VHH binders against Abasic site processing protein HMCES (HMCES). Designs and how they scored, part 37

Target 1, 269 residues: Abasic site processing protein HMCES (HMCES), of Homo sapiens (Human) (q96fz2)
Amino acid sequence: CGRTSCHLPRDVLTRACAYQDRRGQQRLPEWRDPDKYCPSYNKSPQSNSPVLLSRLHFEKDADSSERIIAPMRWGLVPSWFKESDPSKLQFNTTNCRSDTVMEKRSFKVPLGKGRRCVVLADGFYEWQRCQGTNQRQPYFIYFPQIKTEKSGSIGAADSPENWEKVWDNWRLLTMAGIFDCWEPPEGGDVLYSYTIITVDSCKGLSDIHHRMPAILDGEEAVSKWLDFGEVSTQEALKLIHPTENITFHAVSSVVNNSRNNTPECLAPV
Key: E = the ipSAE of ESMFold2; O = the ipSAE of OpenDDE; V2 = 0.75 times the mean of E and O plus 0.25 times the DockQ between their complexes.

## First folded at step 7 (VHH)

Design q16 (from a12 with D103G T104F; framework vhh_8pnl_2; at its last look DockQ between E and O 0.14; V2 from the best seeds 0.00; counts 0 for: pae E 11.4 > 2, placed apart)
Fold by OpenDDE, look of step 9:
Structure q16 (fold): chain B 269 residues (1-269), chain A 117 residues (1-117)
Amino acid sequence: as target 1 above (269 residues)
Amino acid sequence: QGQLVESGGGLVQPGGSLRLSCADAGFTFSSYDMAWYRQAPGKERELVARITSGGYTNYADFVKGRFTISRDNAKSTLYLQMNSLKPEDTAMYYCAAGLEYEGFDYWGQGTRVTVSA
């Protein structure tokens, strides 16, 4: 996964992340660094994207079922990295393969510390290789959405109002991630960064791409993944597998350029 | 099929500079992530620098601020400014392009860089 969409306004995104804590109380995640959130239809590695993580990571003795939402850098920078520039990292940390997560120090160490997060997105993009052509067809992949009676195809929101309504009730894609905290050697702010765990694609997606993000489908899966206080690494890793509960549609080549940040990126062609 | 063509390689003394260029002849350059790789004799091909379609850059550890990757979308050209060159930088340098951050599908034929006193 090398491209996602996360374009919802902050307030809408927050509401979309409503959850119940272990006591059954309805809650909204608290923001950390909300100013770093930049909505975009076209998120690429090294950009900031919002993730959910346990409050326990920030507050001692906090309820680990409580959630924080924070923009983090896509591309995990390991805490042990000693260079002053994260761009000097030689290996790709955009994704973490589920089968080798425990073999790579960059992922194993933060995972062992319970640094699990849920990466939020409208969906992710993948490109299908077309046989015989040098052209790749991009697809937007996301959770199936509840068809509201009036809203035709995701692309048919004819009016801005209808589009807003569609997105207000948009079910966000919840991807399993690992994050780490990096302190620059020269001082400064701690950098929070994440990697997306990937798995083999489900059957439905296999014709488009052979790999997919590990999707946490449902509140229980999300809660267990985040709750590192109560859920062990071993138990959490059981949640990492392909899911068939996805849908997709072809989009225009506009998404190919990561600088393009328009609704056209998501629009069905 | 879009062809990547590298240029700018040559012989340079230690401490010297070179500017490599990679011209794209046939695909939407602005849509692609680009990279420079190098392969020294008897060594594996290694990443030198990457630049995304969005302009984000990544460098190998050995670059240490000496090289700068850039792109001109209007000219469909990728650049690698190499300063403070060392003998260890002697290699065939390849341009690569891809839509996915994880990989590159298109490769140039390479341009040779030789750093020698």
Scores: ipSAE 0.020, ipTM 0.400, lowest interface PAE 5.2, mean pLDDT 88
Fold by ESMFold2-Fast, scan of step 7:
Structure q16 (fold): chain B 269 residues (1-269), chain A 117 residues (1-117)
Amino acid sequence: as target 1 above (269 residues)
Amino acid sequence: QGQLVESGGGLVQPGGSLRLSCADAGFTFSSYDMAWYRQAPGKERELVARITSGGYTNYADFVKGRFTISRDNAKSTLYLQMNSLKPEDTAMYYCAAGLEYEGFDYWGQGTRVTVSA
């Protein structure tokens, strides 16, 4: 996974993240650094994306089931990194393989501190290799969405007015992530950055690409992944596996250029 | 991301030089770690050289001092400059791109390098 869409305005995104805490109280996640949220149909590594994480990471006595939403840099910078420039990391941390996550210091250490997060997106993009050529077909991949006569689906959208209705009740893709906190050696603001855990593709996606993000399907999985105060690393890692509950459609090559940031990036072709 | 297309392979005499290129039309090139792998007949694919998104390079022991990997992010192109070529360097050379710590999940179809008199 190396390209997502996360275009919802902040208010719509916040409502899409409504949840229940451990005591059954209905809540919206509380924002940290909301001004750093930059909605886009075409988000690449090194950009900021919104993630959910437990409030207990920021308040020592907080209920670990309560959630914060915060923009974080895509591309985990380990807390132990001692150089001044994060771009000089000697390895890529955009994605983290599920099969070696406990063998890599960059991921094992933050996991030991409970630094699990849920990465939010409208969906993600992958490029399918076409047989007989080196050309690739981009696809937008996302959760199945509820359809009503007053709302459209991406595949059924036939006018600009109908696109507006699609997003009002969009079910966000929820991907398992690990984050870390890096303090610049010469001072400055703490950098929060994350990686997306990846697994082998499910059968439904295997013809598009052989890897996929670890998707947390439903509120129970999301709650257990985030709740590091009650759920151990070992138990949380049981949630990391391929899922078949996804859908997709082919999109225009407009998405190929990460600077293109329009609805055409995810529109069906 | 997009597509990876290798070029620059060919037949060369021992001691000669060759420059391989790998062009990416996906416009996400600068975020990816890039690598050159090779596979000789009857052998498994092996890493030749790697360059991270940040520009750090690693080389297999058998090419150190002879090969140089580089990237041009503005042109979305990866290069492998091969000097002092040996018959043992004969192989299909593959361009690879990835975003995982030790994984490459996008591959080209390869370009053939033959070193013989």
Scores: ipSAE 0.571, ipTM 0.796, lowest interface PAE 1.5, mean pLDDT 89
Fold by ESMFold2, look of step 9:
Structure q16 (fold): chain B 269 residues (1-269), chain A 117 residues (1-117)
Amino acid sequence: as target 1 above (269 residues)
Amino acid sequence: QGQLVESGGGLVQPGGSLRLSCADAGFTFSSYDMAWYRQAPGKERELVARITSGGYTNYADFVKGRFTISRDNAKSTLYLQMNSLKPEDTAMYYCAAGLEYEGFDYWGQGTRVTVSA
């Protein structure tokens, strides 16, 4: 997974993240660094995207079931990294394979500290290699969305009224992530950064790509992944598997250029 | 088809030079880590050099000082400049790409390099 859409305005995104704490109270996550949120239909590595994480990471004695939402850099920078420029990291940390996560120092160490997060997106993009041609077909991949009489079509979101019909009740894709905190050697703010865990593709996606992000399907999976105070690393890793509860449609090649930030990036063709 | 395509291989005398190239228009090239691997007859594939999306390079001990990996994101091309070639460098050379730590999931078909008088 190397490209996502996360385009919702902050208030719409926040409402889509409504949850229940361990006492059953309905809540919205509290923002950290909201000014770093940069919505786009076309997010790539090194950009900031919002993730959910436990409040306990920020406040001693906090309820570990309470959630913070914060923009973090895509591409985990390990806490032990010694260079002053993160772009000098010798390896790519955009994704982390589930089958080797406990073998890689960059991922094992923060995971052992409970640094689990949920990466939020409208959905993600993948490029299918077509047999007998040099062409690559991009697809937008996302949770199936609940249909109502008020629901709109993704392709019909050109006006404010049609946009709301599609996106106001959009079910965000919730991907399992690991984050770390890096202190620049020359000072400055701590850098929060994440990787997305990947698994083998489900049967439904195998014609598009052989890997997929580890998707946390439903509130129980999200809660267990986030709650490092009550859920051990070993138990959390049982949540990491492919899901068939996914849908997709072909999109135009506009998305290929990561500078294009328009609704056309995810519109069906 | 849509795979990584290597070029620039061939027959060269010891001490000579070759420049290998690798392209695939189907990738978002700038987001991928890239590498060159080689495989001599009867041996396992081995890493020659790698380059991150940000341009950081790393080399196998056996090629340090002789080979240079580089990338041109505007042209979506990976290069391996091979100088001071030795008969031991004779192998099939493969281009690889990946987004995951220590994993390369996309491979080319290879280009043959033969170093012989």
Scores: ipSAE 0.000, ipTM 0.292, lowest interface PAE 11.4, mean pLDDT 86
ESMFold2 (binder alone), look of step 9: mean pLDDT 81; pTM 0.828

Design q17 (from a12 with D105E; framework vhh_8pnl_2)
Fold by ESMFold2-Fast, scan of step 7:
Structure q17 (fold): chain B 269 residues (1-269), chain A 117 residues (1-117)
Amino acid sequence: as target 1 above (269 residues)
Amino acid sequence: QGQLVESGGGLVQPGGSLRLSCADAGFTFSSYDMAWYRQAPGKERELVARITSGGYTNYADFVKGRFTISRDNAKSTLYLQMNSLKPEDTAMYYCAAGLEYEDTEYWGQGTRVTVSA
């Protein structure tokens, strides 16, 4: 996973993240650094994306089931990194393999501190290799969505007007992430950055790509992944596995250029 | 990425030079760590050189001083400049890309390099 869409305006995104805490109280996540949130149809590594994390990371004695939403840099910079420029990190941390996460210090250490987050997106993009051609077919991959009309789920053949209306009730993709906090050696603001955990692709996606992000399907999985005060690392890692509850459609080559940031990036056909 | 296309292989005499290229149609090339691997007949695939998204390079001991890895993010292309080629450099050369710490997930189909008189 190396490209996502997260285009919802801040207020719409916040409402899409409505949740219940451990005691059943209905809540909206509280923002940190909301000014750093930049909606885009075409987000690449090193850009900021919104993540959910436990309030307990920021407030002593907070209820660990309460959630903060914050923009974080995509590409985990370990807390022990000693250079002044994060771009000089000597290895890529955009993704983290589920099978080796406990073997790599860059991921094991923050995971041991409970630094689990849920990475939010409209969906993610993958490029299917087509035999006999240099051209690659991009796909937008996302949770199944429910239409308000009797027709059921929204599909690739639906009109542009129908697709514009779907965002009001869009079910955001919720991907398991690990974050870390890096303090620049020469001073400055703490950098929060994350990686997306990856697993083997499910059967439904195997013809598009052989790997997929670890998707947390439903509020129970999301709550357990975030709640580091009550859910141990060992228990949380049981939530990391392929999921079949996913859908996709082909999109145009407009998405190929990461500088393009228009609805055409995720539109069907 | 999954669609890396290598070129530049061929037959060359000992002491000669070749420049391999690898084009990436994924358009997020700048975010990936890139590498060259090789596989000689009867041997397993081995790392030749790696360049991170940040430009850090590392080389296998057997190519240090002879090979240079570089990338052009604007052209989404990876290069391997191979100088002072030896018969033992004969192999299929593979371009590789990854977004994960010290792992490779995407491979090209390879380009053949033969070093022979």
Scores: ipSAE 0.463, ipTM 0.750, lowest interface PAE 2.2, mean pLDDT 88

Design q18 (from a12 with D105Q; framework vhh_8pnl_2)
Fold by ESMFold2-Fast, scan of step 7:
Structure q18 (fold): chain B 269 residues (1-269), chain A 117 residues (1-117)
Amino acid sequence: as target 1 above (269 residues)
Amino acid sequence: QGQLVESGGGLVQPGGSLRLSCADAGFTFSSYDMAWYRQAPGKERELVARITSGGYTNYADFVKGRFTISRDNAKSTLYLQMNSLKPEDTAMYYCAAGLEYEDTQYWGQGTRVTVSA
C-alpha cells in the first residue's frame, strides 16, 4: 500500500468517524492540528493523512476508548532516530509487514508503548501488471458501500453535488497503523508519523497485487486496535489478518501521476 | 511480482565504467525504495546499493566510493554508476523495489556485468 485517496472535507470526514465510547455514548473524534489536514484523491508517502488514536496518548487519565483524530506523516520516523533529517532514515517505513513487526526495532518499540492508530482513507490504489507487457492497470480498492436510491455511483463526469451525495454516507477504509513520536535534535515541533501494517493479499485481491493493508473491518475491530489501555499488544495483533470484505474497480492512468488530484483519479473506467 | 526492466550491462575491462538503468512504468515509482542487488554464479544475491523514496542512499562496503546510486522520479528511472570496476564485480545485477522495511516486493529480470581483460 503506497497510494490512497482521502479527499473528504474535514466536517464530512469527522461525521464519518462517529463512534461510541465504552459507556455507549455517541461521540465525534476531537481534532488535533486540524489545519494540517489536506484532503486529496491521490496521497503518497511523506504526505499527511488523518489517523484515529486513543485520547489516553495525550491525557494521563483520559478514557482510553475516547478518540482523537490527527494528521500524521506517512512514513514512520522512530523516536530513537538521531539525525536531523528524516529523509536520511536508512529504511522504508511506509509499510510494516505483519509477520516481522515484533522483530523490527522501529515498529516493536512504539507498538510496546501502545502507539496503535487507525489510518483513514476513502480507499487505496494498487497497480496490476498486464499480460506480456510492462504496462500496469490501476485499481481503486475500498469497503463495499451501502447502495441507496438517492446515492449516485462514482463517475468521472459527475457534478460536485452528486459527488457530495455519494460521500456523505461513504464507509471509510480503516487500516491498522503504528505511529511514533520524534523530537528533532535541533528543536522544533514533535513529528507524529505512522506506518500501515501489511498482510498477504486475500483471494479476492490476489489477481491485482500480492500484498494488502491490514484492514480493521467494523467498529469492534477498530475499537480494540485503538484501546491500548485495555487491549494488550498480543490481543491487538490477533486483529491483523487478510480480509475478503473489500471491493474494487479499474481506474484511468490519471492516478499514476501523484500531482493529479481530481475525482478522475478514482472514477471507474 | 513487479516488472522492472534493467539495461546497461555488458563486458568491460578492469578499471572501466558502466551505467546501469532500471525503468518502471511511472506508477508510484517516487514512493518506492529502490535498490540494486547482484548475484555471482554459485553465490547468494547480495545488496549493492539502496536509495529511499526520500533520496537517502546506503551502500555495501565493497562498493563504497566506486558506485553511485541515483533516481530520476520524473523519468521513473533508477541508475547505478559503476566506476573502477574489478573482476569481483562480475555478476547479474538486479533492480528491486519495495515499500516495506528492508524487504523487496518487486524484482527485475537482471542485466549481466562481466569485468575481464
Scores: ipSAE 0.247, ipTM 0.607, lowest interface PAE 3.8, mean pLDDT 86

Design q19 (from a12 with D105Y; framework vhh_8pnl_2)
Fold by ESMFold2-Fast, scan of step 7:
Structure q19 (fold): chain B 269 residues (1-269), chain A 117 residues (1-117)
Amino acid sequence: as target 1 above (269 residues)
Amino acid sequence: QGQLVESGGGLVQPGGSLRLSCADAGFTFSSYDMAWYRQAPGKERELVARITSGGYTNYADFVKGRFTISRDNAKSTLYLQMNSLKPEDTAMYYCAAGLEYEDTYYWGQGTRVTVSA
C-alpha cells in the first residue's frame, strides 16, 4: 500500500469516525493539530494522513478507549533516528510486513510501547500488472458501501454529482498502523509518523496485487487495536490478517501522478 | 503507462561501460526504494545495488568501485552506470521498486548485458 485517497472535509471525516467508548457513550474523536489535515484524492508517502489513536498516549490516566484523531507523516521515523532530516532514512518504512513486525527494531520498539494507530482513508490504490501488455491498471480499493435510494454505489456512479452524494455516509477504510515519536536532535517539534502493516492479499485482491494493508473490519477490531491500555501486543496482533470484505473498481491513469488531486483519480472507467 | 521499463543493455567487450536506465510512470517514484538485480544463466537472481528513497546507496561487494547507482526523482528514472565490465557481469539486469524494508513490490522485465570478446 503506497497510495490512498482521504478527501473528506474535516467535519465530515470527524462524523464518519463516531464511536462508543468502553462505557457505551457515543463520542467523536478529539482533534490534535487539525490545521495540518490536508484532504486529497491522491496521498503518497511522506504526506500527512489522519490516524486514530488512544487518548492515553497524550493524557496520563485517560480512559484508553477514548480516541484522538491526528494528522501524522506517512513513513515511520524511529525514535532512535539520529540524523536531522527524516527524508534521509536509509530504509523504507511506508509499510511494515506483519510476519516480521516483531523482528525489526524500527517497528518492535514502538509496538512494545503500545503505539498502535488506525490509518484512515476513503480507500487505497494498487496497480495491477497486466500479462501481455507493458501497462499497469490502477484500481481503487475500499470497503463495500451502503447504497442510497438517491445516489448509486460508488462503483455505479458515472457523474460527479452522484459521487458527491455518496460521501456523506461513506464508510472509511480503517487500516492497522504503528506510529512513533521522533525528537529532532537539534530541537524542534516532535514528529509523529506511521507505517501501515501489510499482509498477503485475500483471494478477491490476488489478481490485482500480492500484498494488501491489514484492514480492521468493524468497530470491535478497531477498538481492540487502539486500546493499548487493556489489549496486549500479543492479543492485538491476532487482528492482523487478510480480509475478504473489500471491493474495487478500475480507475484512470490520472491517479498515477501523485500531484493530480481531483475526483477523476477515483472515478470508475 | 504504469510499468518499470529497463533499457541500455547490450554487448560490450571486457573493460567496457554501459549505462542502464529504468523508467517508471505508474506510481510515486520518489517514495520507493529502488534496486538493480541480476540473474546469470543457471543462477539465482542477486542484488547488485540499492538506492533508498532518501538517496542512500548499498552495493554488492563484487561491483563496488565499478558500478554506480543513482536516481532522478524529477524524471522518475533509476540508473546503473557500469564501468570496467567483466565476463562475469553477463546477466539479465532487472530493476525493482519497494515500499517495505526488505521486500520488492514491482519488477521490470529486464535488459540483457553480455560482456564478451
Scores: ipSAE 0.439, ipTM 0.733, lowest interface PAE 2.6, mean pLDDT 88

Design q2 (from a12 with T104Y; framework vhh_8pnl_2; at its last look DockQ between E and O 0.81; V2 from the best seeds 0.00; counts 0 for: pae E 4.2 > 2)
Fold by OpenDDE, look of step 9:
Structure q2 (fold): chain B 269 residues (1-269), chain A 117 residues (1-117)
Amino acid sequence: as target 1 above (269 residues)
Amino acid sequence: QGQLVESGGGLVQPGGSLRLSCADAGFTFSSYDMAWYRQAPGKERELVARITSGGYTNYADFVKGRFTISRDNAKSTLYLQMNSLKPEDTAMYYCAAGLEYEDYDYWGQGTRVTVSA
C-alpha cells in the first residue's frame, strides 16, 4: 500500500471512530495533535495520517480499551535510529510484511512494546497492470458501504449534500499498523510514525495486486489489536490475515499525481 | 501511468560505459525502493543494485565500484551508470520498484546490455 485517502473533516472522522470501551460505554477517541491532521484524498508515505492507539500509551494506568486518535507520519522511524535524517534508513518502512515482522528489528521492537495502531483511511489505492498496454489502472479499495435506500452509487451523489451524507456514514478502512516514537538526536519533538502491515492479497484483489494491507474487520478486531494491555502480541498477530470483505472500483488517473487532492481521486470512472 | 520503462541499453565494447534509465510514469516515485536486476542468458535473475526511498544504496559483489545507482525524484527516474563494462555484464537489465523490504511489486520490461569486442 502506497497511497490512501483520508479526507473526512476532523469532526466527521472522530464520529466515524466511535467505539465502546470494555465497559460497554460509548466513546469518541480523544485527539492528540489535531492540528497535524491534514485531510486528503491522496495520502502518500511521509505524510501524516490519523491512527488509533490505546490511551495506555500516553497515560499511566489508563484503561487500555480507550482510544486516542493521532496523526502520525507514514513510514516508521524506529526509536533506536541515531541518524538525524530518517531518510537514511536502510530499508523502506512504509509497509511491514506480516511474515517477517518478527525478523526486523524496526518492527519487532515497537511491536513488542505493544505499539500497535489502527491506520484510518477512506480506502487505499492500488494499480493494476493492463494487459497489452504500458498503462496501469488505479483502483480505490475500501470496505463495502451500507447502501442507505437513498444513496445511489457512490458516483450518483449528484448533489453536494448527498455526497456529504454519504461520507458522514462512511465506514472507514481500518488497517493494522505498528508505530514507534523517535527522538531526534539534535533535539526537538518526538516523532510518531507508523508502518502498515501487509499480507498476501485476498482472491478478490489478486488480479489487481498481490499484496494488501492487513485489514482489521470489525470492532472486535480493532479493539483487540489496540488493546496491548490485555491482548498479547501473539494473540494480536492472529488478527493479521487477508480479508475478502472489501470492494473496489476503478478510478481516474488523477490519483497518479500525489499532488492532486480532489474528490476525483476516488470517484468511479 | 505507472509502468517502469527501461532505456539506455545497447552494444558496448569492453571497458565502455552505459547509462541505464528507468522512468516511472505515474507513481509516487519518491516513496519506492528501487533496484536494478539483470538476467543473463541461461542464468537466474540477480540483483545488481538497490536504492531506498531515502537514498541508501547497496550493490552486488560483482559490481566492485563500477556501477552507480541513483535516482531523480523530480523526474521520477532511476539511473544505473555502468562503467568498465565486461562481457560478463551482458544481460537483460530490469528496473524494479517496491514499498516492502526486498519485495518489488513492479518490474520493467528490461533493456538489453551487450558487452562485446
Scores: ipSAE 0.477, ipTM 0.774, lowest interface PAE 1.6, mean pLDDT 89
Fold by ESMFold2-Fast, scan of step 7:
Structure q2 (fold): chain B 269 residues (1-269), chain A 117 residues (1-117)
Amino acid sequence: as target 1 above (269 residues)
Amino acid sequence: QGQLVESGGGLVQPGGSLRLSCADAGFTFSSYDMAWYRQAPGKERELVARITSGGYTNYADFVKGRFTISRDNAKSTLYLQMNSLKPEDTAMYYCAAGLEYEDYDYWGQGTRVTVSA
């Protein structure tokens, strides 16, 4: 995973993240640094994306089931990094393989601190290899969605009006992430940055790409991944596996240029 | 097998030079770590040189001081400048790209380098 869409206005995104805490109380996540959230149909590594994380990371005695939403830099900068410029990092941390996550110091250390987050997106993009051509076919990949009439899931064959209206009730893609906190050696604000954990693709996506993000399908999985106060690293890692509960449609090559930020990036062709 | 396209291979005498190129075939080149691998007859594929999205380079000991890896993000192209070539450098050379530490999702089909008198 190296390109996402997260275009919802802040208020719509917040409502899409409504959840229940441990006591069954309905809540909306509380924002940190909301002004750093920049909605886009075409987000690349090094940009900021919204993530969910436990309130306990910020308040010592907080209920670990309560959630904060915060923009974080895509591309994990380890807490031990000693240079002044994060671009000097000697390895790519956009994604993290599930099978080696406990072998890499950059990921093992923040996992040991409970620094698990859920990366939010409308969906993600992948480029299918097309034999006999130098062009790839991009696809937008996302959770199955409910139609406006509440009578079925939305698909590529539905009317443009249904696609325009769907965003008010969009089920956000929830990807398992690891974050870390880096303090610049010369002072300044703490940098929060994340990586997306990846797994082998499911059967449904194998014709598009051989890898996929680790998707947390449903509130039980999301809650357990976030709740580092009650769920150990070992138990949380059992949630990391491919899912078949995913859909996709082909999109225009407009999305290829990360500077393009329009609805055409994710519209079905 | 990926959509990366290698070029620049050929036949050269010992002590000669070659410049390999790898063109991105329509993905976000600047975000990816890039690498050159090679596979000699009868041997396993091995890392030759790596360059991160941020420009950090790493080289196998057997090419250090002779080969230079570089990238041009504006042209979406990866290069390998090979100097002081030896018969032992004879191999198929592959371009690779990835977003995970030392794991590459995209591979080219290779370009052949032959070093002989």
Scores: ipSAE 0.550, ipTM 0.783, lowest interface PAE 1.8, mean pLDDT 88
Fold by ESMFold2, look of step 9:
Structure q2 (fold): chain B 269 residues (1-269), chain A 117 residues (1-117)
Amino acid sequence: as target 1 above (269 residues)
Amino acid sequence: QGQLVESGGGLVQPGGSLRLSCADAGFTFSSYDMAWYRQAPGKERELVARITSGGYTNYADFVKGRFTISRDNAKSTLYLQMNSLKPEDTAMYYCAAGLEYEDYDYWGQGTRVTVSA
């Protein structure tokens, strides 16, 4: 998993993240650093994307079931990193394999501190190798969406109003992540950064790619992953597995160039 | 396009030099860690050298300073400069790319290097 779409305006994104706290009250997550949110149809590693995390990470004695939403850098920079330039990191931390997460210090240490997050996206892109060629076919992969009279489909939207209907009730993809906090040696703000946990692909995606992000399917899974105050690392890791509750469609090669940030990136072909 | 393609293999005499290239026409190259692997007949595929997206390099012990890995992200091209070649360097050489340490998602078809008189 090396490319996502996360293009919704901040207010639409925030409403899509509505949840219930442990008291049953409906809430929206509270933003940190909202001005650092950079929506795009075509997010790549080292860019910022919004993640959910427990309020307890920021406030002593907070209710650990309450959620913060914050932009974080894709590509985890470990708290122990000594160089001033994160590109000097000796490992790629864009993804983290679930089967070795407890063997890699870059991931084990923050996980032991409860630094679990939910990485948000409209969906992710993956490239399928075409048989007998050097070419790769990109796909946009996302949760199945409930269609109603008031919602449209991506391929049928032909006006700004119809496009708004497609995304107004979009179910965001919720991927399991680990984050860390790095203090640059030259000073400045603490850098929050994340990795996406990966698993073997489900049967439905195996013809596209052999790996997939660990998807948290439903509010119970999301709540347990986030709530490091009540859910141990050992229990949280039981949430990490493939899911078949996923759909996809082919897209044009426009998405290949990460500088292309248009709806065409995810439009069906 | 969007595929790893190796080039620059061939026949060289012992002590000679060869420069391998691996090109990807895609615009995704710059975020990937890259590597060269090789496989001699009857042997397991083995790491030769790797380079991170930021330019950090690591070499197998058998290289002993003879090879240099490099990358040009603007051209989406990976290189392996091979000097002081020995007959035991004879193998198929493969380019690999990945987003996780020690797991490479994409591989080229390979280029043959033969070192003999």
Scores: ipSAE 0.289, ipTM 0.688, lowest interface PAE 4.2, mean pLDDT 88
ESMFold2 (binder alone), look of step 9: mean pLDDT 81; pTM 0.820

